VHH binders against Esterase OVCA2 (ovca2). Designs and how they scored, part 4

Target 1, 230 residues: Esterase OVCA2 (ovca2), of Xenopus tropicalis (Western clawed frog) (Silurana tropicalis) (a4ii73)
Amino acid sequence: MAATETPGAAQKRVLRVLALHGYRQNERSFWERTGALRKRLRGRADLITFSAPLLVPDPDAEPGAGDPDSLQDESRGWWFSNPEQNSFDAMEESKTCSGLEAPLDTVAKAFSELGPFDGILGFSQGAALVAIICALKQQGDPRFHFDFAILVAGFKSLSTDHAKHYQQPITVPSLHVIGETDRVISAAMSQELVSHFENPVILMHSGGHYVPACAPQKKVYWEFLDKFLT

## First folded at step 19 (VHH; from t2 with S35H)

Design v1
Fold by ESMFold2, look of step 19:
Structure v1 (fold): chain B 230 residues (1-230), chain A 123 residues (1-123)
Amino acid sequence: as target 1 above (230 residues)
Amino acid sequence: QVQLQESGGGLVQPGGSLRLSCAASGFTFSDRYMHWVRQAPGEGREWVSYISSSGSYTYYADSVKGRFTIARDNVKNTLYLLMDSLKSDDTAVYYCAKDRTTIRVYGTTYDYWGQGTQVTVSS
C-alpha cells in the first residue's frame, strides 16, 4: 500500500563509500583525518579507507626496522610527478610520470574484494585520481561501478600522460568540496577540475587543506548523499 | 579449502611466556595479511594483532602492545605469536585468522579462523 509508506524508510540503508587518501597519507591516517566527517555521516554512509600502492620516501625519517608501529605509519601515494625522485607536486607539469597501472589496479582490488560500493570519495591527490576513475567508468571500464563521487580539494593532474582523461565531460554525479584558504590545492585549481564535470554540486568552506565536517557543511553532505539512498 | 591449525597453547603462570604457531594451507599464505584474535569465556572475539603479507608491517591491540610479538614464515606457511609477560586477562582461546583482502584496508577484514588453541594464565 502506497498510502502507508513512511518517508524515512530510505534513510535506514547505509551507503558504502570507498575513500582514497591524499599524498603521503595511508589507510590509518586517512581514517583518523576523516573522523569528523564519519561522525556527521553516521547512519547515512560508511567510509572504507585503504592505502595507495607507492611508498613515499621521507628523507628525514630513520629506518623503522626495530619498531613495527613506525613501519605502520609509512607515507603512501597514488603516483609520482617526478619518478626519478619518487616525488609528487600538484603544481608540477611533467611529461613523464609514474603510470596509473598500479594505482588503478589497487582501486580495482578494493572494488572486487571489498565491494560493492555506492560511491567513491577522494582527498587531494586521491580526488585527482577519483576524477580519472570517473572518466574511466563512463568510458565502460568494468572494474569501477559506483553511483557518485565526492572530491575534496580536487585538482586536474598536470601530467601529460593523464590529459586524455579530461577530454570528455564527466557525467558522474559529483560533490566538490573546496577550501577558500587552501594553500596546497588552491580554489582555482579545484574549480578547474569542477569545469570538467556536468552538474556538479559545490561546497565551499572557509578553511584550508582538509576534509571539512563542521555543522553547516553536514547538510550539504547529507542532501547530496540522500539522493542515492535507493 | 582454507585450513588454519593453531598450536602452542597451555597453562602458564602470570609473567610467563608462550609461543603460538598457526599452520596455514589452502590459500596463498604469502599474499595475505594474517591476524591473531582471541575469545575469553563468555566474551566476543577480540582482535589482537595483524602482520602484513611480507611481514614488514605489524600492529597490536593496546592491551597487548609491548608484550606480544607477531611474526610469520612465508617459506613454512606459518604464523606465530610470541606472548611475554602474560596476565590473567590474557586467558582465552587464540585463533589464527586470514584476511579477506590483498590490499591494506583500515578495520576488521579477516574471514577464516582456525579451531583455536587455549591459553590459560593462572597461579
Scores: ipSAE 0.521, ipTM 0.803, lowest interface PAE 0.8, mean pLDDT 86
Fold by OpenDDE, fold request of step 21:
Structure v1 (fold): chain B 230 residues (1-230), chain A 123 residues (1-123)
Amino acid sequence: as target 1 above (230 residues)
Amino acid sequence: QVQLQESGGGLVQPGGSLRLSCAASGFTFSDRYMHWVRQAPGEGREWVSYISSSGSYTYYADSVKGRFTIARDNVKNTLYLLMDSLKSDDTAVYYCAKDRTTIRVYGTTYDYWGQGTQVTVSS
């Protein structure tokens, strides 16, 4: 019997957000890195993190003893800008990027198995992928249903294969979080991505390459998310 | 039909220990992550712990880390929660929950839970 939660007191709707990690991260590491944000969003939004499909080679990583559960500290990525080297660089202009089929299928599976979601969040490489997903959604891709996107340290992919996703303005409601002193993804890179969105909300912070969640940022998160709670 | 039945709850003094069990049926237990969650009186449901399909990977909420141990027996289709150094704040109804997905995830990803078992920590 599906325990029908007795409609007790008007439990305030909590938004569900699928969260995509950055390059060389995984579901666990990104969960930990979003701890402050999750705390700030308690009662408003729940984040769910999951792993990208590609393993990033770690020369020092001992092949885990065959147990899929033993790969606790594996580094993962969404795509490679250099498929021959199994590496990614956000600054690399490449004509030979690995395809988006695997990463998109992985995200689609997450939507299918874990959905419905109200929003999607990406960090760094994950944010770049989120932007592409927004474009696909807008074009009518049935795999992706959500109402808003949060892009932290986002950038425009320099892959020639991805260029088609930036041809039309993206109309998905979006919050862009940009670090002024980010040395991995510069503010300029993030601002370039912002230029492809219609009516974007921009949150600037004085920090570097991380997910900020201090008091000033909290306010902006709340204001943005509250639009979708009604 | 998915069935989860919790047991092992009771009254215990602060500093005491309890072992909870969850009998699972109606699905392939060995291919699913499993969770423990709890709900204290007047509070919302709180995630406590999860364990991977094989049992090789475990994760805990900060509030129970170092005190609680999640385990499973895939032959017996049973989930366990060993609770040591119990505190008054651990008083709650405890539920075992089945994970929705086979994807490696963190967050609230469970869809079925049992009737729960009451744990009361009091002097």
Scores: ipSAE 0.073, ipTM 0.498, lowest interface PAE 1.9, mean pLDDT 89
Fold by ESMFold2, fold request of step 21:
Structure v1 (fold): chain B 230 residues (1-230), chain A 123 residues (1-123)
Amino acid sequence: as target 1 above (230 residues)
Amino acid sequence: QVQLQESGGGLVQPGGSLRLSCAASGFTFSDRYMHWVRQAPGEGREWVSYISSSGSYTYYADSVKGRFTIARDNVKNTLYLLMDSLKSDDTAVYYCAKDRTTIRVYGTTYDYWGQGTQVTVSS
């Protein structure tokens, strides 16, 4: 059987964290974008990145903008707030989005085929889906079993179809990572999502829309994760 | 039982073309990412390419980009590798490999491969 785990761990287990990328990313680009975090978590947690099910069209594609022979740069999304244009905007209130069947099925496949996972992590649109998954797990959905969530640049979905998932406090242990200068998901949007969680841990950073992993941030990640190693 | 049977290898001249096939059975072919992997004499296995379950998403090793094309036929449960502009360093046994998962995950996730087909590019 092929290995997906870090080799060489002695008697100490390493946490396995399923990682959901942001809008217009994929499993490879998210692996690259989490490089700094994965370095800081080495020996403590492994991230497993995978692709969302929906292909996002690139209306601005130009000849020669990327590798001329490459098909590798396919952008993916978890859902569309505007299904007629196959697009997403976190600030768009929507009554016409698709249901969550496809993205939840994809995450469920990750749990069944690659699990068990100790935790789940999401970035941006992926974090919004993680919050919904936490609510589903809390309601007894047997597809999702994990002990904690990390929500980076998270927000509350404004889709009418998703509103039901925010009606009860979410008790899954959570770390919320919020950029003070984030111009895609404002700190206010992330704090609104935080208000739906009980006893959240909050990591504020001075940066924008990315997964932070500089030295000041690593202590917060480590302290949070250490709760689940023992 | 998972079965993967590669074919279409052979001896070709540099600059030539070759098409490999892989007949698959014992699993739901249409819901799996599939891979081509190769092994030169005395070397470890080198990943070559993968293709998504629908065929719409492909990725290639830098050494073969622009020369190789991966394709699939989900009706015939067959994986293909079209190799153009072959070079002597493409000489290897080529294996098709099944992804363990039905979704695209970063990293090495293939778990079964066939007996392989020899490709030899002579000078």
Scores: ipSAE 0.513, ipTM 0.789, lowest interface PAE 1.0, mean pLDDT 86
Fold by ESMFold2, fold request of step 21:
Structure v1 (fold): chain B 230 residues (1-230), chain A 123 residues (1-123)
Amino acid sequence: as target 1 above (230 residues)
Amino acid sequence: QVQLQESGGGLVQPGGSLRLSCAASGFTFSDRYMHWVRQAPGEGREWVSYISSSGSYTYYADSVKGRFTIARDNVKNTLYLLMDSLKSDDTAVYYCAKDRTTIRVYGTTYDYWGQGTQVTVSS
C-alpha cells in the first residue's frame, strides 16, 4: 500500500522551507536546535531538515573504541576547508576544498524528492552554502527553485574554488540573522556576506552562535515571510 | 510499479533467531534508504531500523540495538533483517519499507511497504 498526499486548502497554506544545518550537526540535532523558531513560525512556515553528506571525524575518538556500526548522532558537514584532515574552519583561507559536487547534489535531491520549497534557510556553514545556492539559482541552475533565503550566522567562503559565486550581486530576497556576540562567525564576517546581497533584510540580536526566536525576533521573521504568501 | 515482498517469518522460542528477507522491484533499489518497521496487535507501527543506499550506514531503534542486524544486497535487490536473541515483545508483523527520498531527512519518510511477515516468539 502507498502513502498519499492529502490535498490542502489553498487559503491556509504554510510556506515550506528547506533547512541546512551547521558544521558538525545533522538532521536530528538541527531539528532540535530550531525548536524555538519552529514554534514561533507555526501556521506560517514549516522547516524540513536533512543531513549534509560528509561525515566529520571525531578528533578525540580512540581508534576502534567506539561502536563501528553506530551512525546515530553522527556529525556532518557540507565541505572541508582542509581535505587532508577532513576538517573545516570558517576563517581558514584555502586553495582547495573537498568540492561542492556532493553537497550540491544532496541539496538538489532534497528539492526534487521533497519539493516544492518556497524558501531555503541555512545556519553557519549551511548558510554559506545557501548563499552559493542563491548565486547558482540566479544563474539559471534548474535544480534550485525557491523565492527567498534566510541566512543565520552566514559567512563568505574563503576557498578560492568558491570565489566565482560572489562575482555578481545576489538578488534573491534574503533575511540575514547576525549575533553581536557570535564567537564562531563574527558579525563582521556575516556583514561581509550581506554586502553581496541586493536589498537584504537584517536581524541583529545581542546573542551568540544560535538561531534566535524570542518574541521581538518573531516579528521580523513574520514580516519577511509574509511577503511570500501573496 | 513498486513491489516489496517480505518472507522468513515464523514461530520461534525466546532466545531464538530468524532471518527476514524482502524482495524489491519497481524502483531503483540501490539509490534508496530502506527500512524495517513492525506492528504488534493493537499498536501503531514501530520503526525498527534503516540502512543507507550503499549499505555503509545503519541505524537501529533502542529496543533492538545489539540484537538485530539490517543488511542489503544491491545486486539481488534484497533487504534483510537478521534477528538474534528474540524476546516475546518482538512478536509483530514485520514490514519492509521504501524511503521516499535518497537522502537522510528528519521524520518519517517511507512511502511503500509490503504485506508483511509474521514473527511470533512464544514460550
Scores: ipSAE 0.509, ipTM 0.799, lowest interface PAE 1.0, mean pLDDT 86
Fold by OpenDDE, look of step 20:
Structure v1 (fold): chain B 230 residues (1-230), chain A 123 residues (1-123)
Amino acid sequence: as target 1 above (230 residues)
Amino acid sequence: QVQLQESGGGLVQPGGSLRLSCAASGFTFSDRYMHWVRQAPGEGREWVSYISSSGSYTYYADSVKGRFTIARDNVKNTLYLLMDSLKSDDTAVYYCAKDRTTIRVYGTTYDYWGQGTQVTVSS
């Protein structure tokens, strides 16, 4: 009686996803904000969060009042729409936007040092950057290797310097998560970005500016990600 | 080859202070985040603190916050841990650990650590 070697339980591959935070966030705050999503994705995908390169000044930070010991969780950004003020507004049309070199270099380092990654996820400003990265990848940029993108509260950057990245349709498999009542990044803004992607999956939710992870959203995430587990 | 050598551990009374050092070699020390981790007897490894490449950013576990200070000297390729107000619960082997990244990442991303130095806090 030949002992049928029970086929070794195929170690369920867990997808690795690099996650880019929004404006005035950082690796920790975004980790916390994605807690619900991470829970829903357990066993399917792991999110890796890291910080954008630019420090965003805290308007409320009294000069010198910072308890040197209070590691104030500093706010970070990927680029500034107003470099003079070190500020970003997704609605601001900027001719003098800070370059993409710093944020792209940071993301490239993440890929190099923490990779390989199966996918990339962005939130708000991070999602806008993810879209640009998708375009660059499609153009053959060797720094970025991934199979899919998840864009939460995404938008098209209004920087004139970034316009070139939207000239060609983006073919990277993508999931776009859009809040119907998002007051920071309107559904219309996100939909505009969607129009630049080929064969996008769209997840609408009734909420505002956050990463949704309720039961209905979970299903869509799973369906999307399962395509890449095979 | 990456080498990390911890020193400065010892026996100290509760409320006492110690200064740990870690000599680093075999990599560009100044471009890496560095960590302190510790392991108490019978327990798993616990993250204690990390410091950015430039030293401008530091973070601490809640258990040591306000008592421990992480520092670095990039000229000397040395990492430090100043431990004040030591408690019995601080008894552990302390390890210096090199981060595999040059960027700020959530979680433990260290890829090398030394042999450790024993810290014992006892009356």
Scores: ipSAE 0.657, ipTM 0.839, lowest interface PAE 0.5, mean pLDDT 92

Design v1
Fold by OpenDDE, fold request of step 21:
Structure v1 (fold): chain B 230 residues (1-230), chain A 123 residues (1-123)
Amino acid sequence: as target 1 above (230 residues)
Amino acid sequence: QVQLQESGGGLVQPGGSLRLSCAASGFTFSDRYMHWVRQAPGEGREWVSYISSSGSYTYYADSVKGRFTIARDNVKNTLYLLMDSLKSDDTAVYYCAKDRTTIRVYGTTYDYWGQGTQVTVSS
């Protein structure tokens, strides 16, 4: 009796997603903050977190008191809206934003060195950058290859230098996650960004400024991601 | 061809100190994150520490935090591991490992390692 080898369960493809953190975060802190989401996406998608290129000064750091040994988890940012102060505010209209060369180069290195990726995810400032990256990809930038974007607490950058990236509708398949009570990035700000995308999927949650991953959100994540597993 | 050569291992008593070195060649050392990993007998490979390309950022496994110091000399293409307050549990072959990336990434992303150097902590 020849044991009919049960056809090996087709190893379910796991999507690879490059994940961009928010302002004053880093690869580790964002990994931790996405713990719930990662758990929900287990077996479906893996998040790869990496750090933005700019160091954000600690506002509470007394001049000279920096214990060189305090391995303080360094806060990082993608760009500064106020380059003189090395600070970022999503609400700040700035004509003198730090350039996107460094952040885009960092993301490009991630794609080149860690790729291929199926998708890209951003949170807050990272989400704003993801939107710009989507626009660049659409324009034929060879550095960025992915099939979808997830934008959590996204917003349109108010930098005059970034305005050009919003002139054409963005056609990259996108999921926008918006907190109804988000006080950092208001729902209105996120909705403004949404208006620049074609056929966006929108996930509203009742919470604030975080990456939600409760049961209702999980369903939407799965529905969105399953389109790319085939 | 990527080459990593570890040295500086040996036999030490508990509470002792060692300095490991790794000579790197065959790639641009100064643009890569570098790692130390170790493997104890009968155990899997354990990540120990990494250092950024510039040396400005370092991270340690909880098991060695406060006792080990990772450093680098980009002019000499050399990676170092200063090991203080050594314990019996630190007994392992220690490997220098090249990161596949030039950026800070969460997780272990090393792709090449040397032949290793034996560290034995025993009374």
Scores: ipSAE 0.630, ipTM 0.857, lowest interface PAE 0.5, mean pLDDT 92
Fold by OpenDDE, fold request of step 21:
Structure v1 (fold): chain B 230 residues (1-230), chain A 123 residues (1-123)
Amino acid sequence: as target 1 above (230 residues)
Amino acid sequence: QVQLQESGGGLVQPGGSLRLSCAASGFTFSDRYMHWVRQAPGEGREWVSYISSSGSYTYYADSVKGRFTIARDNVKNTLYLLMDSLKSDDTAVYYCAKDRTTIRVYGTTYDYWGQGTQVTVSS
């Protein structure tokens, strides 16, 4: 009686996605904010969250009241549009911004130390950085290897120093998630960024400034990601 | 080769205190997040605490929060765990663990640990 070796259930490949948080977030807060999405992507994609290199000052922090024990969740940022004030505003036109060296090095370290990754995801400021990373990858930057990008509440950086990254169409396969009632990053801002990508997939939702993961959005995420599981 | 050597364990009464040390070698200690983990008899390994490369950021498991303090000396390549208000449930082998990353990442990312030091809390 030949034991018919049950063909080993082909271990369903799970995609690995590096996830970049928004301004004044960190690896933990963004993990929490992506809980719904992570649930929807279970068995298909895993998100890895990590922190931006810059500390964002708390405007309410009294000078000297640093209770060493107040593990206040440190707010992080990728770059400052106003380096003098150590602040960022997506609507601020800046001639001078903090350099992208630190944020790009941090992302590069994530790729090197935690990779390989199949994709990259960004939210808000993180999404803006992801767009720049896509451009750099396309130009042959050896630090960044991935197959797709997901940009949630993305926008084009208004820094003059970043303008060079938008001169050529970005060909990286991309999914853009846009909130119709987003008051932080308007739909118009996100659409402007979309115009710089070749063959983008666009997911509109009726909500504001967050990572959506309801049933209609789930379908679009799955359809997009399934292209890379084969 | 990465080497981690834990010390400072022992027998203490409930409410007592201990200070654990970990001597690190074979890698750039000052560039790595470091962790303490513990394993009680018959149980799985439990994460206890981690500290950033510079020592500016620390995090603790809920079970030890307010009682344990993680610290480091990058000049001496040494990791510390100050344990106060010890309980019977703190009885375990304690391990110093090296993180695989140089950046702040969500989740447990340690990849090497030492032989451990025994901590026993008993009346």
Scores: ipSAE 0.616, ipTM 0.857, lowest interface PAE 0.5, mean pLDDT 91
Fold by ESMFold2, fold request of step 21:
Structure v1 (fold): chain B 230 residues (1-230), chain A 123 residues (1-123)
Amino acid sequence: as target 1 above (230 residues)
Amino acid sequence: QVQLQESGGGLVQPGGSLRLSCAASGFTFSDRYMHWVRQAPGEGREWVSYISSSGSYTYYADSVKGRFTIARDNVKNTLYLLMDSLKSDDTAVYYCAKDRTTIRVYGTTYDYWGQGTQVTVSS
């Protein structure tokens, strides 16, 4: 019958967000490239970065693969639009690509081994994969369980193998971050992806191809994320 | 039960070489990233190196780059650390460690390590 008193004030919950890097990045370089965003989200959300499964060859690399110092900054990708060359171009229309089983398995492993996650974030090629994951989740794929998505410089995959993922509106709550001067993923490409989401939140910024975290953008990120703390 | 047993340590002069081994059992060795971690006297653990599950990719702390080589044998379930050009500040207990994940994640992700093997570099 004795009551146990609970000390202290309730602690703020910090959201956990799984973060998918862009083409030719890896878990370390994406951690570094998201430094400004992580600073702005301190106390509200933590990013967890991990590497995509495919090695992206350096077409100019000399064969010195035994030197550990020359291989420390491995480049990774989620899929190839040109499987013959092991390469990717967001503007390349193709009938066949390297497929999504390996990248989806890698993301599923992140959920099972490191989860739970409250949300998922992607940059560039990673954002394109996040959009596909959102479609799979809403179709009942048990591997993926999260409440929201953040898509930075996102685009719609032009592989015909991926077209099935865009057939229905995506209802996962989403924040789309679009650079007005982005020359890698044009604003038009990102807006095309946005058209497949219901009720998207859009953050436009005047910059190019990066993850923005200036003071004005902080408020948009915070307002979006705060919806998932209740 | 995860078991990791390090061996191959010893006393060596500066500039010398050692080869550490780690016998692994109790988990699927071939699908895990593996690490070497060291602990100098009176200090916390310092990550040294990792190797991918296939052995295709390696990464090293700046303090050991160009001097140490991590390797694995997935048939024998054995992890290695080849240590060249040893310095006094390499003196530590060296542990092999199992990654808790099957993918490469930024930050500390290893969850089990062995008893360690002592490496002493003395002039």
Scores: ipSAE 0.519, ipTM 0.798, lowest interface PAE 1.0, mean pLDDT 86

